# Miniprotein binders against q9bqp7, part 22

Target 1, 240 residues: q9bqp7
Amino acid sequence: VPQNWFPIFNPERSDKPNASDPSVPLKIPLQRNVIPSVTRVLQQTMTKQQVFLLERWKQRMILELGEDGFKEYTSNVFLQGKRFHEALESILSPQETLKERDENLLKSGYIESVQHILKDVSGVRALESAVQHETLNYIGLLDCVAEYQGKLCVIDWKTSEKPKPFIQSTFDNPLQVVAYMGAMNHDTNYSFQVQCGLIVVAYKDGSPAHPHFMDAELCSQYWTKWLLRLEEYTEKKKNQ

## First folded at step 17 (miniprotein)

Design wi28
Fold by ESMFold2, fold request of step 21:
Structure wi28 (fold): chain B 240 residues (1-240), chain A 104 residues (1-104)
Amino acid sequence: as target 1 above (240 residues)
Amino acid sequence: DLEEKIRRLEEIIRKLEEAVKLFEEGKIEEAKKILEEVLRELEELIKETDDPLVLYLLDMAELLAEFALDAAKRGDLEEAIQLLKWAIEYLEWAVEEVKKLEEK
């Protein structure tokens, strides 16, 4: 039970569109890291067991690929993730023309994988946009806010090329979504509220991506877990 | 300044290697003081880092060093040494990645 509880939803806000709302998605720039990011909080509160499991997996990968091969593999995972997010921002942005898009970004197995999801996405309101929770003192960069099958969601795009024993990534994905949601709902740069989340896992080979929808009740449950992780982080840094 | 960042990382690596040696010699309090200094220096480097891969490597090194300090406080010196050796590997990898950024 967190001692610094704060509600995820803002009663002063609505998730319904105003007739005068602009059609261009918000892209609030991320400021220098004065306060911790969501991803840093989650990484810095990994358990020792999670770290040992990750390290054992790393050693097995090094045996399989060699040390240089593993480093190249890791670098490619980061590159593919970056290009995936860049491509999705480009595809979902109404201000970009075909001439401005990198054709190689659009010709990705990951992009093919999400095509059926993108058909259900509409009303894009934010892309690669910073959020800040001034009261709880954390910041994030959310991937997308849009309607998915008629529900306004914070949408988080994931590539499937992740270490299989990487427990942090598997258990922490919903925490990232709700942390971004809570920050956005209380950030003065945003005039609307989001109550649902969507995690989309894309596959390198182009196989249909798997969506995981999070309704308001599930988001509230994960919000409590996020608050505990944030509290743990804050306490740890006070003792340093 | 990528060249300065490399110098700072190499100094941190040297300090961690010294801490490992001190733990092996049973000089626990002296090694713990070095770890506390390294953790502060890592935190400053992390705040100055924007490359996602380098940031991941530094974050992992910091977490491993924090676990090593906790292990040392409990008297588990074998675990502390293992954790520091892993932290050093992440930092050496970070140096390699920063050098690649400098050459581009």
Scores: ipSAE 0.753, ipTM 0.898, lowest interface PAE 0.9, mean pLDDT 86
Fold by OpenDDE base, fold request of step 21:
Structure wi28 (fold): chain B 240 residues (1-240), chain A 104 residues (1-104)
Amino acid sequence: as target 1 above (240 residues)
Amino acid sequence: DLEEKIRRLEEIIRKLEEAVKLFEEGKIEEAKKILEEVLRELEELIKETDDPLVLYLLDMAELLAEFALDAAKRGDLEEAIQLLKWAIEYLEWAVEEVKKLEEK
């Protein structure tokens, strides 16, 4: 049980989407401060066993690709991820803010992969927007807040070369989503709350993306796990 | 700014290499002191790092160095040395990636 329990949902905020659909999604810039990001907390609280597994995987990949080949592969993974998020931001942005869509960004297998999910996405409230949890002292950059099949969700977009048909195969992504939800629900820059999460795993080959919907109950379960990871991080940094 | 970052990373690598040598020599307390210093220096660099790949590499290096320090505290010097060697590899890669950012 977390020592410093804090609710994921804000009882002071209405569950009703405020009728003022902002015509433009929120895009709050991330302020780089002394405050740890969600990504950093999750990365720094990996277990020794997880690290050893990653290193063994890395060594196998180096044997297959060579050292330079593995570095190139890794760089390409990051680049493909970046381009995918940029393309999604462009797609989900209002038409009036559509700068010249780089047509090349839209011609990716990842974008093809998510097309069936995008059909069910509407009511975009935020895109690439910073969230801060002042009480728990963490920050993050969320990908998207929108309605998925009529439910307001924090949406997190992921790229993969391998199928991830189960939410358990998404590793710490559920923790990331609920961390963003909890921060947003208590961030004064946001007038609304979110009770659901969605992880979308897009595939390079254009095969249909896997949506992993997280209801309020599942979000609450992962929120407890997030709080434990945050406490572990905080304790680790106090002992340094 | 990027040149100074490279210099700082190279200095951290040097310190970690020294810590490895000290562990090999059985100078555990001296090596731990260097690791504690390196962890502070890495934390500062991470706060200043915007590039997601560089940030990932630095986070991995820091985590490995922390595990090395913990291993050393338990008296497992072989594990500590191995973890530091992996940390150095990530930092060397980070230097290469920072150099690429300067060329753009």
Scores: ipSAE 0.833, ipTM 0.925, lowest interface PAE 0.6, mean pLDDT 91
Fold by ESMFold2, last read:
Parts: sequence; structure tokens; C-alpha cells
Structure wi28 (fold): chain B 240 residues (1-240), chain A 104 residues (1-104)
Amino acid sequence: as target 1 above (240 residues)
Amino acid sequence: DLEEKIRRLEEIIRKLEEAVKLFEEGKIEEAKKILEEVLRELEELIKETDDPLVLYLLDMAELLAEFALDAAKRGDLEEAIQLLKWAIEYLEWAVEEVKKLEEK
């Protein structure tokens, strides 16, 4: 149980979709500062066992691809992830037209993979937008806030080369989602809040993406785990 | 700028290589002090880095060096050495990636 518990939801805010939403989703700029990011907190609180598992996986990949091949593979994963997020931001922005978009960003298996998910996405409220939790002192850059099948969600887009049919195949993705959610719900740049999360795992070959929906109860469960990770990070850095 | 970052990374790599040697010689307290210096220098580099792949590599190297320091405090020198060797690999990879950014 965290020593410094804080609620994930803000009772002073409405979570109802707004019928007169702005024509442009929010995009709060990320500011360079001393406050740790969500991804930094999660990376810095990995267990030694998790790191050893990652090193074993790395060695297997190096056996298959060679060391240079593995480095190229890794570089391409980062590049394709960046392009995927850029393409999704472009697709979901109501102000952009096809003539204003990079045509190469729209040509990918990952974009084909999420088409069936995008049909259920509407009411986009934020894209690639910074969030800050002033009380708990962390920041993040969320991918998307929109309705999915009628539920307003913090949506996190992930790329994968193989199908992942359940949420636990992702290391810390649920913690990322709830950390962004809690920050947004208490960030003065936002006037609304979100109670649900969605993790979408897209596939390089265009196979249908797997959505992993998180209702408010599941988000609250992961919020407790996030608070423990943040507490662990804070204590580790205080003692160093 | 990127050239300076490369030099700082290469110096950190040299310090970690020296720490490995010191652990192998049983000079544990000297090696631990080097690790503490490296951790501070890595924190500064991480704050100055925006490229996602380079950040990932530096973050991994920092975490591995932290685990190595903890292992050394527990007297597990074989683990400390292995963890530092992995950290060095990540930093050498980071140097390669920073050189690619400079060529662009």
C-alpha cells in the first residue's frame, strides 16, 4: 500500500463527452524540466529479474540476426513506432487533409492493423499531449484521448511484430495508461477527466490489432501499482 | 555538441572498464566510487538527450550500473562485473547511435 496515496479521479471534474468539442484536439507542449516522466519512472524501477529476461531475449535475437542485425532491427522498431504515432496523430486530427500529410507515413502494416479500431474511435479530445501531476510531481506525453465504443479513454498505441492477445504480455503498459490518466485528471490544462483506458497493439504485417480495454475499476487497481512504482523511484533518487 | 557528447560517453566507458578491472583485483571501494561518479555523469547526459533510442540505451546503462553498485555493496562481485559489462555494451551502442545523428 503506498504511503502517499492520492486519488486517480478528480471529483471536481466532469467526464461526460462534450457535444461541442473543439475542432482541434488539445496538444499541450512537453516542457523540459527536472520532474521525472512516466516512462523514466517505470524504466528506473524495473526489477533485476526483468532486466535479466530482457538480456536473455536480446542474446537470442543476436544469435538470429547478428549483433549489427539486432541493432538495425532495434533502430527500425524505434523508427516505425515514431512513424506510427505520427501517422495516427495526422489521421485523427480534424484539421489535416491528405494533401498535407506525408504519404509514406500512411503506408504501413501498422496503420492497416488498426483500421478496425479506428472505426470505433470518435470525439478526439487530445493528441500527443503533455500531462503533469503537480502534486505527485511527474509528467508524461499521452498519445490520444478519445471515445472508443462510446467510452472516453486514454488510448496508448503500441507496435508489435507478433500478436499479443492479453494485457500481461506488455511489461508496464497498463501503468503508463493510468499514470497519464491520473496526471491529466489533475492537470489544470485540462477541464475534463477520463475514467477508462485502452491499449492498442498493432502488428507490422497488418493483422487486426488487439485492443485491451481498461474500465475504471481496473484503472484504479493499476493506479495503486503506479503509485508504488513512483514511490520507489522517489525514494531511490532521494537516497542517491 | 554531439561531438562533446561522444567524448563524455567514451570517458564513462573508460571509467566503467577501470571499475571492472578494480573489481577483478578486489579493490571494491575504489570501483564503487567510480560507479558513483558514472551515475552522476549519466544523469547529466540523460537530461541533455532527446533522441528516443539514445535515451533508451543510456537509461539501460544507468540502471545496470545501479544494479552493479548494489551487487558490489552485497559483495557479489561476479554479478557486479557482469552488469557493468552489459552497461558498457549499451554505452558503446549509444556512441554508435550518436555518431549516426551527427552524420545526418
Scores: ipSAE 0.771, ipTM 0.903, lowest interface PAE 0.8, mean pLDDT 85
Fold by ESMFold2, fold request of step 21:
Structure wi28 (fold): chain B 240 residues (1-240), chain A 104 residues (1-104)
Amino acid sequence: as target 1 above (240 residues)
Amino acid sequence: DLEEKIRRLEEIIRKLEEAVKLFEEGKIEEAKKILEEVLRELEELIKETDDPLVLYLLDMAELLAEFALDAAKRGDLEEAIQLLKWAIEYLEWAVEEVKKLEEK
């Protein structure tokens, strides 16, 4: 159990925004400081076994693609993820009709993969928005806060390329969601809170994405695991 | 400034290459001091990095160097050397990616 427990939910906050909330989704800019990001905490607490598996996988890919081919492949994985998130922000923004949209950005298998999910998404509250947990001292950039099938969720969009999911721990995806949730629930830039999470894994070929819903109980269970990873990170950095 | 970042990365690579040589010569305390300096310099570069791919490469190099320092503290010099060689590869890749950003 973490030595410094802190609750994920804020009982002083409502699940519903009030009438004074902005009509456009929030997009809080990410501030540069010495506070670690969620993704850095998770990356820096990878085990040696995870790192060795990653290096083995790299070696196999280099044998198949060559070194330059592997680097190009990796760069393209990052580009595809960036394009996917940009497309989703555009689709979910109420300002889409006010400017020329790049139609090629919207034409991808990943976007087709999530169409059935998007039909159930409404009430977008935040898009690509920074969160900060002042007490626990970490930051993040969440993808989306919106209602999914009537439940307000922190939604995390993932591309399903096999090498990317393999080098990311499957248990780390829920940790990202709850870390963003806990930070948002205690961040003064937000007037509301969220108690549910949704992880959506999209497929490059357009196959229907599978939503992974996280209710409040499941979020609380993963919150404990996130706190342990954050403690591990903090203890490691005290020696430096 | 991207040119300055490239120079800083190249100096870190040279320091890691020196640390590898010191481990091979059995000068473990001097090599460990170089690793501690590199880790501090990497953290400063990471704070100044926005590009997701470059950031990933720097984070991996830092983690590998940290594992190498731990291996050296346990006396496993062969493991420390291998981990540093992997870290150098990530940093050389990071230099290539920063050069691509500069060309734009």
Scores: ipSAE 0.759, ipTM 0.900, lowest interface PAE 0.8, mean pLDDT 85
Fold by ESMFold2, look of step 17:
Structure wi28 (fold): chain B 240 residues (1-240), chain A 104 residues (1-104)
Amino acid sequence: as target 1 above (240 residues)
Amino acid sequence: DLEEKIRRLEEIIRKLEEAVKLFEEGKIEEAKKILEEVLRELEELIKETDDPLVLYLLDMAELLAEFALDAAKRGDLEEAIQLLKWAIEYLEWAVEEVKKLEEK
């Protein structure tokens, strides 16, 4: 059980955005500071067993692709993720003041994959926006806050080429979502809160993306696990 | 300055290679001091890095070096050496990636 427990939800905040709020989604800039990011915490608290499994997977990939081939594969995974997030931000932004219009950015199997999900997304409140939890001392950059089938969610977009490589810690996806949720719910840059999460896994071949909805109860359960990881990180860095 | 980052990474790699040699020679306390210095230098580099792939590689190298220091404290020198060799591979890969960013 965490020793420094803190609630994920803020009783002082409304669950729903005010209809009179600005029509442009929030995009709070991420600023460098000394406190750790969500992804840093999760990576740095991987167990030795997880790291050894990752290394074995890496060696098998190198046998199949060669060392240079594996490095290229890995670089492409990061690039595809970046392109996907950029495309979704463009699609979901009601403000078309950006002069960069790249038709290749909007054409991909991943974008095709999420089209049926996007039909259920509305009321976009934040895109690629920084969150900070002052009390617990962590930051993050969330992908999207919007309504999914009428429920306001922190939405996390993930790409998949069908294999689920160890390079990305896919086991931690729910922890990432609830960490962003908890930070947002207590960040003074936001006037509302979110009680649900959504993880959307998009596929390169355009196959329909798989949504993973997280209600408030499930978010609370993962929040406890996130707090344990954050405590582990803090204790590790205290000894450095 | 990406060129300075490359020089700092290459120096860290040399320090880790020295630590491996010291472990092989049984000079455990000297090797552990080098690891502690490397961990501090990696932390500084990580705070200065914004490229996701380079961050991933540096984070992995740091974690492996931390596991190696723990293994050395337990007397598991063979494990410590293997972990450091993996950390060096991640750092060499990071140097390659930073050079690619510099060319742009």
Scores: ipSAE 0.780, ipTM 0.906, lowest interface PAE 0.8, mean pLDDT 86

Design wi28
Fold by OpenDDE base, last read:
Structure wi28 (fold): chain B 240 residues (1-240), chain A 104 residues (1-104)
Amino acid sequence: as target 1 above (240 residues)
Amino acid sequence: DLEEKIRRLEEIIRKLEEAVKLFEEGKIEEAKKILEEVLRELEELIKETDDPLVLYLLDMAELLAEFALDAAKRGDLEEAIQLLKWAIEYLEWAVEEVKKLEEK
């Protein structure tokens, strides 16, 4: 049980849009400060076993690709991820705010992969927007807040070369989503709350993306796990 | 300044190499002290880093160095040395990536 329990949902907020919700998605810039990001917390709290598995995988890849080949592979993974997020932001942005869509960004297997998911996405309220949890002292940059099949979700877009049909195969992604939800639900820059999460795993080959919907109950379960990871991080940094 | 970042990374690598040597020599307490210093220096550098790939590499190096310190505290010097060698590899890679950013 977390020592410092904090609720994921804010009872003072509604999930219903106020009639005054701006037609333009929120895009709060991430202020880089001393406050740890969600990604940092999750990365710094990986288990020793996870690290050893990752290192063994790296060593196998180096044997296959060479050292330079593995570095190039890794760089390409990061680049493809970045381009995919940029393309999605462009797609989900209102037409009036669309800078000239770089048509080249839209020509990816990952974009093809998510087309069927995008059909079910509406009511975009935030895109690439910073969230801060002042009490729990963490920040994050969420990809998207929108309605998926009529349910308001924090949506997290992921790229994969391998099928991930199960939410369990997404590792810490559920924790990332609920961390963003909890921060957003208590961030004063947001007038609304979110009770659902969605992880979308896009595939390089254009095969249909896997949506992993997280209801309020599942989000609450992962929130407890997130709090434990955050406590572990906090304790770790106090001992340094 | 990317040049200063490279210098800081190279100094951290040097310190980790020294820590490896000290562990090999059985100078555990001296090596731990260097690791504690390196962890502070890495933490500061990470706070100043914006590039996602460089951040990933530095985070991995930090995590490995922390596990090395924990291994050393348990008296498992072989594990500590192995973890530090992996950390050094990530930091060397980070230096290369920072150099590429300077060329752009």
Scores: ipSAE 0.833, ipTM 0.926, lowest interface PAE 0.6, mean pLDDT 91
Fold by OpenDDE base, last read:
Structure wi28 (fold): chain B 240 residues (1-240), chain A 104 residues (1-104)
Amino acid sequence: as target 1 above (240 residues)
Amino acid sequence: DLEEKIRRLEEIIRKLEEAVKLFEEGKIEEAKKILEEVLRELEELIKETDDPLVLYLLDMAELLAEFALDAAKRGDLEEAIQLLKWAIEYLEWAVEEVKKLEEK
């Protein structure tokens, strides 16, 4: 049980999305302060076993690709991820704000992969927007807040070369989503609450993306795990 | 300043190489002190890092250095040395990536 328990949901916020579709999605800039990001907390709290597995994977990839090939591969993974998020932001942004869409960004297999998911996305409330949890002292940049199949969700877009048909195969992504939810639900810059999460795993080959929907119950379960990771991080940094 | 960042990274690498040598020599306490210093320096550098790839590399190096310190505290010097070698590889890669950013 977390020592510093905090609710994921804010009882002071109405669960009813106020029907005012904001004409423009929120885009709060991330202020890089001394406050740890969700990503940093998750990275710094990887287990020794996870790190050893990662290093073994790296060594196998180096044997296959060479050292320079592995570096290039890794750089390309980061670049492809960035371009994918930029393309999605462009797609989900109101048309009036879309100057010249770089058509090249839209011609990716990842964008093709998510087309069937995008059909079910509406009511975009935030895109690439910073969230801060003042009490728990962490920050994050969420990808998207929108309605998925009529349910308001924090949506996290992921790229993968390997099929991830199960939410368990997404590693710490569920923790990231609920961390953003919990922060947003208590961030004064946001007037609404989110109770659901969605992880979308897009594929480079354009094969249909896997949506991993997280209901309020599942979000609450992962929230407890997030709090434990945050406590581990906090304790680790106190002992340094 | 990217040049200063490179200098700081190279200094951290040097210190980690020294720590490896000290562990090989059985000078455990001296090596631990260097690791503690490196961890502080890495933490400061990470706070100043915006590039996602560089940040990833630095985070991995920090984590490996922390595990090395823990291994050393347990008396597992072989594990500590291996972890530090991996940390150095990540930091060397980070230097390369920062240099690429400077050229843009």
Scores: ipSAE 0.832, ipTM 0.925, lowest interface PAE 0.6, mean pLDDT 91
Fold by ESMFold2, last read:
Parts: C-alpha cells; sequence; structure tokens
Structure wi28 (fold): chain B 240 residues (1-240), chain A 104 residues (1-104)
C-alpha cells in the first residue's frame, strides 16, 4: 500500500481544454535533470526473477545469433521503434505536408498495422511531449494525447517485436500510461487533463494492431501500482 | 564529451573486475565499497546519456550491480560474482555503442 497516496486526476482541472482548439499539438521539450523518468523507475524496480528470465532469454539469443548478431538485432529493434514513433508524429502533425515527410519513414509494416486505429483518432492535442509530476517528482515523454472513438486518451504506441517480456514486462505498459497521465494532469504546462488511456500494439508484418482501452476506473487501479513502484524506487535510492 | 564518457565507462569496468577478484578472495567489505562507488558513478553517467540503447545498457548494469551488492550483504558470493560478470558485459557493450556514436 502506498505511504504517500496522491490522486491520478486533478479535480480542479477539466478534461475540456480551456483554450481555443490549437492548430498545432503541444510538444513540451524534455529537459534532462536529476529527477527520474517513468521508464527508469519501471526498469530499476524489476524483480530479480524478471532479470534472471531476461538474462536466460539473452543467452539463448546469443547461442543462436552469436554475440555480435544479438547486439545487431537489439540495435535494430531500437532503431525500428524510433522510426515508428517519428513516423506517427509526422502523420499526426497537422502542420507537416507529404513533401516535408521522409517517405521512407512511411514505408513500414508497423505503420500499415495501425492504419485502422488512426481512422478512429482525432483532435490531437499533444505529440511526443514532456510531462512532469511536480509533487511526486518524476518526468516522462508521452507519445500522443488525442481522442480515440470520442474519448480523450493518453495513447502509447508499441511495436510487437520489442523484447517486452524481458526488458520491461507487458504488465508495465499500463503503468507507463497512467504515470504519464498523472504527471500531465498535474503539470502546469497543460491546461486540461485526460482520464483514459490507449495502448496500441503494432506488428512488423502489417497485421492489424491491437488497441487496449483503459477507462478512468482501470487507470485509477493501475495508478496505485505505479505509486508502489515509484515508492520502491525512491526507497532504494535513499538508502544508497 | 564522448571520449570522457568512454574513459569513465572503462574505469568503472576495471573497478567491477577488481570487485570480482576481491569477492573471489573473500575480501567482501572491500568489494562492497567498490560497488557503492560504481553505483554512484553509473548514476551520474546515466543522467548524461541521451541514446536510448546506451541508456538501456547502463540501467541494466546498474540494476545488476545493485543486485550483486545485495547478494554480497546476504553472503551469497557466487551470485554476486555472476551478477557482476553480467553487469560488466552490459558495460562493455555500452562502450562499443558509445564508440559508434563518437565515429559519427
Amino acid sequence: as target 1 above (240 residues)
Amino acid sequence: DLEEKIRRLEEIIRKLEEAVKLFEEGKIEEAKKILEEVLRELEELIKETDDPLVLYLLDMAELLAEFALDAAKRGDLEEAIQLLKWAIEYLEWAVEEVKKLEEK
């Protein structure tokens, strides 16, 4: 049970934007500082069992690919993820034209995979935007805030080939979303809040992506688990 | 400065190799002090790192070194040594990746 409970939603803030609908989504720059990121907190609070499973999987991959082959495979996974997120930011940005986009970014099985999801996305309010929770002192970089099927969501884009079970468990994906949501809802750079989440898992072969919707009640449940992970991280670093 | 980062990583690797030797010799408290120094140095390097792959490698090395320190406190020296050897592998990989960034 968290010792320092804090609400995920800000009751003094509306989920309706106070300002006129902007023509350009928010993109708050991420500033490097001493407070931890969401991804670092989640990675640094992995259990020993999760780390041993990851190491066993790594050794199997090295046996099959060789050490240099495994390193190349891993580097390519990171590169493809980066390109996927860049392509989505470009596609969702209303100011960019097709001539300003790198045409090779748009050629991807992952982008084909999400096309049916993108048809249900509208009202983009933030893209690749930094969030900071002033009180709980953590930062993150959220992928997207937009309406999905009429509900304003923090949207997180995932590629299916990333080694999620061993680097970061699939159960951590909802924690990442709610951590960004809670930070945004209490960040003075934002005038509105978001109560729903969406995780979209895309496939390299272009197969239809899987959307996982999280309503406000589910987000609140995962928020409690996020607070526990943040407490674990804080206690670990206090005692070093 | 990427050259300085490489030097700092290589120094951390040497410290971890020394800690492994000290654990093998049963000099547990000396090895634990080296681990505490390494953890502080890794945390500073992590704050200065932007590249996602290098960050992943440093974060894994830090976590493995933290587990090794905990194992040493419990007297499980075989586990501590294995965890440090894995941490060294991640740091050697991180050096390779930083060298690639320097060549650009």
Scores: ipSAE 0.760, ipTM 0.901, lowest interface PAE 0.8, mean pLDDT 86
Fold by OpenDDE base, fold request of step 21:
Structure wi28 (fold): chain B 240 residues (1-240), chain A 104 residues (1-104)
Amino acid sequence: as target 1 above (240 residues)
Amino acid sequence: DLEEKIRRLEEIIRKLEEAVKLFEEGKIEEAKKILEEVLRELEELIKETDDPLVLYLLDMAELLAEFALDAAKRGDLEEAIQLLKWAIEYLEWAVEEVKKLEEK
């Protein structure tokens, strides 16, 4: 049980998103703060076993690709992820705010992969927007807040070269989603609450993306795990 | 300033190489002191880093250096040295990536 328990949901906020669809999605800039990001907390709390597995994987990839080849591969993974998020932001943004859609960004296997998910996405409330949890002292940049199949969700878009048909195959991604949800629900910049999460795994070859829906109960379960990771991070940084 | 960032990274690498040598010489307490200093310097540098790839590389280096310090505290110097060598590789890669950002 976390020592510093905090609720994921804010009882002072309505469970119903205010029906006033904002004409424009929120885009709060990420402030350069001393506050740890969700990603940093998750990375810094990896186990020794996880790190050794990653290093062993890296060494195998270096044997296959060479050192420079592995560096280039890694750089390309980050670049492809960035371009995919930029393309999704462009697609989900209102037409009036669309600067010249770089048509080249839309011509990707990842964009093809998510087309069937995008059909079920509506009511976009936020895109690439910063969230801060003041009490728990963490920050993040969420990809999207929108309705998926009529349920308001924090949506996290992921790229993969390998199928991830199960939520368990997404590793710490469920923790990231609930961390963003919990922060947003207590961030004063947001007037609404979210109770559901969605992880979408897009594939490079254009094969249909896997949606992993997280209801309020599952979000609450992962929230407890997130709090434990945050406590571990906090304790680690006090001992330095 | 990207040039200053490169200088700081190169100094951290030098200190980690010194720590490896000290562990090989059996000077455990001196090596631990250097690692504690490096961890503080890395933490400051990470707070100033916005590039996702560079940040990933620095986070991995920090985590490896922390595990090295813990290994040294347990008396496992072989593991500590191996972890530091991996940390150095990530930092060298970070230097290369920061140089690419300066050229853009």
Scores: ipSAE 0.833, ipTM 0.926, lowest interface PAE 0.6, mean pLDDT 91
Fold by OpenDDE base, fold request of step 21:
Structure wi28 (fold): chain B 240 residues (1-240), chain A 104 residues (1-104)
Amino acid sequence: as target 1 above (240 residues)
Amino acid sequence: DLEEKIRRLEEIIRKLEEAVKLFEEGKIEEAKKILEEVLRELEELIKETDDPLVLYLLDMAELLAEFALDAAKRGDLEEAIQLLKWAIEYLEWAVEEVKKLEEK
C-alpha cells in the first residue's frame, strides 16, 4: 500500500465537458525543471529482473543484427515513434492549424494501422500537452486527450513490430497513462477531468491496431501501482 | 553545450572503468565510492538531457550502476562488474548519439 496515497480523480472537477469545448486542443509546453518525468520514474524503478530480461533481449538482437545494426534499429524505433506522434498530432489538430501535411508522414503502416481507431476518436481537448502533479511532484507529456467511443480518455499511442493483443503485453504503459490522468486531473491548467485511459498499439505492417481501453476501475488499480513506483523513486533519490 | 556533455560522459565512463578494475582487484570500498560519485554525476547530467534516446541510454546506465552498487554491497562482485560493463556500453552509445546531435 502506498504510504502517500493521493486520489487519481478530482472530486471538485465535473466529468461533464464544460459546454465551451475549446475549439483548439490544449498544448502546454513541457518545462525543464528538477521535477521527474513519468518516463524517468518508470525507467528508474524497473526491477533487476526486468533489466536482465531487457539485456538478454538486447544481446540476442546484437547477435542477429550486429552491434551497429542494433543501434540503428533502436534509433529507428525512436524515430518512427516520433514521426508517428507528429503524424497523429497533425491528423488530430484542427484543420486551420494544419501546416502543410507532410503527405509522407501520413503514408506509414502505423498510420494505416490506427485508421479504424481514429474513426472513433472525437472531441480532442489536448495534444502533446504537459501535465504536472504539484502534490506528488512529477510531470509528463501526454499524447492526446479525446473522446474514444464517446468516453473522454487519455490516449497513449504506441508503436510495435509485434502484436500486443493484451494490455499485460504493454508493460508499464498502463502506469504511464494513469500517471498522466492523475496529473491532469489535478493540474490547474486543465479545467476538466478524465476517468478513462486508452492505449493504442499501432503496427508497422498496417495491420489493425489494438485498442486497450482502461475504465475507471482499471485506472484506479494501476494508479496504486504507479504510486508505489513513485514512492520507490522518491526514496531512491533521497538516499543519493 | 554538447561538447561539455560529451566530456562529462567520457569522464563518467573512465570512472566506471576504474571501478571495474577496483572490483577485480578486490578493492570494494574504493569502487563503491566511485560508483556513488558517478551516480550523482549521472543524475545531474540526466536533468540536463532532453533527447529521448540519450535520456533512455543514460537512465539505463544509471540504473545498472545502481544495481552494481547494490550487488557490491551484497558482496556479489561478479554481478557488480557485469552490470558496470553494461552501464559503460550504454554510456558509450550515449556519447555517440550526443555527437550525432552536435553534427545536426
Scores: ipSAE 0.834, ipTM 0.926, lowest interface PAE 0.6, mean pLDDT 91

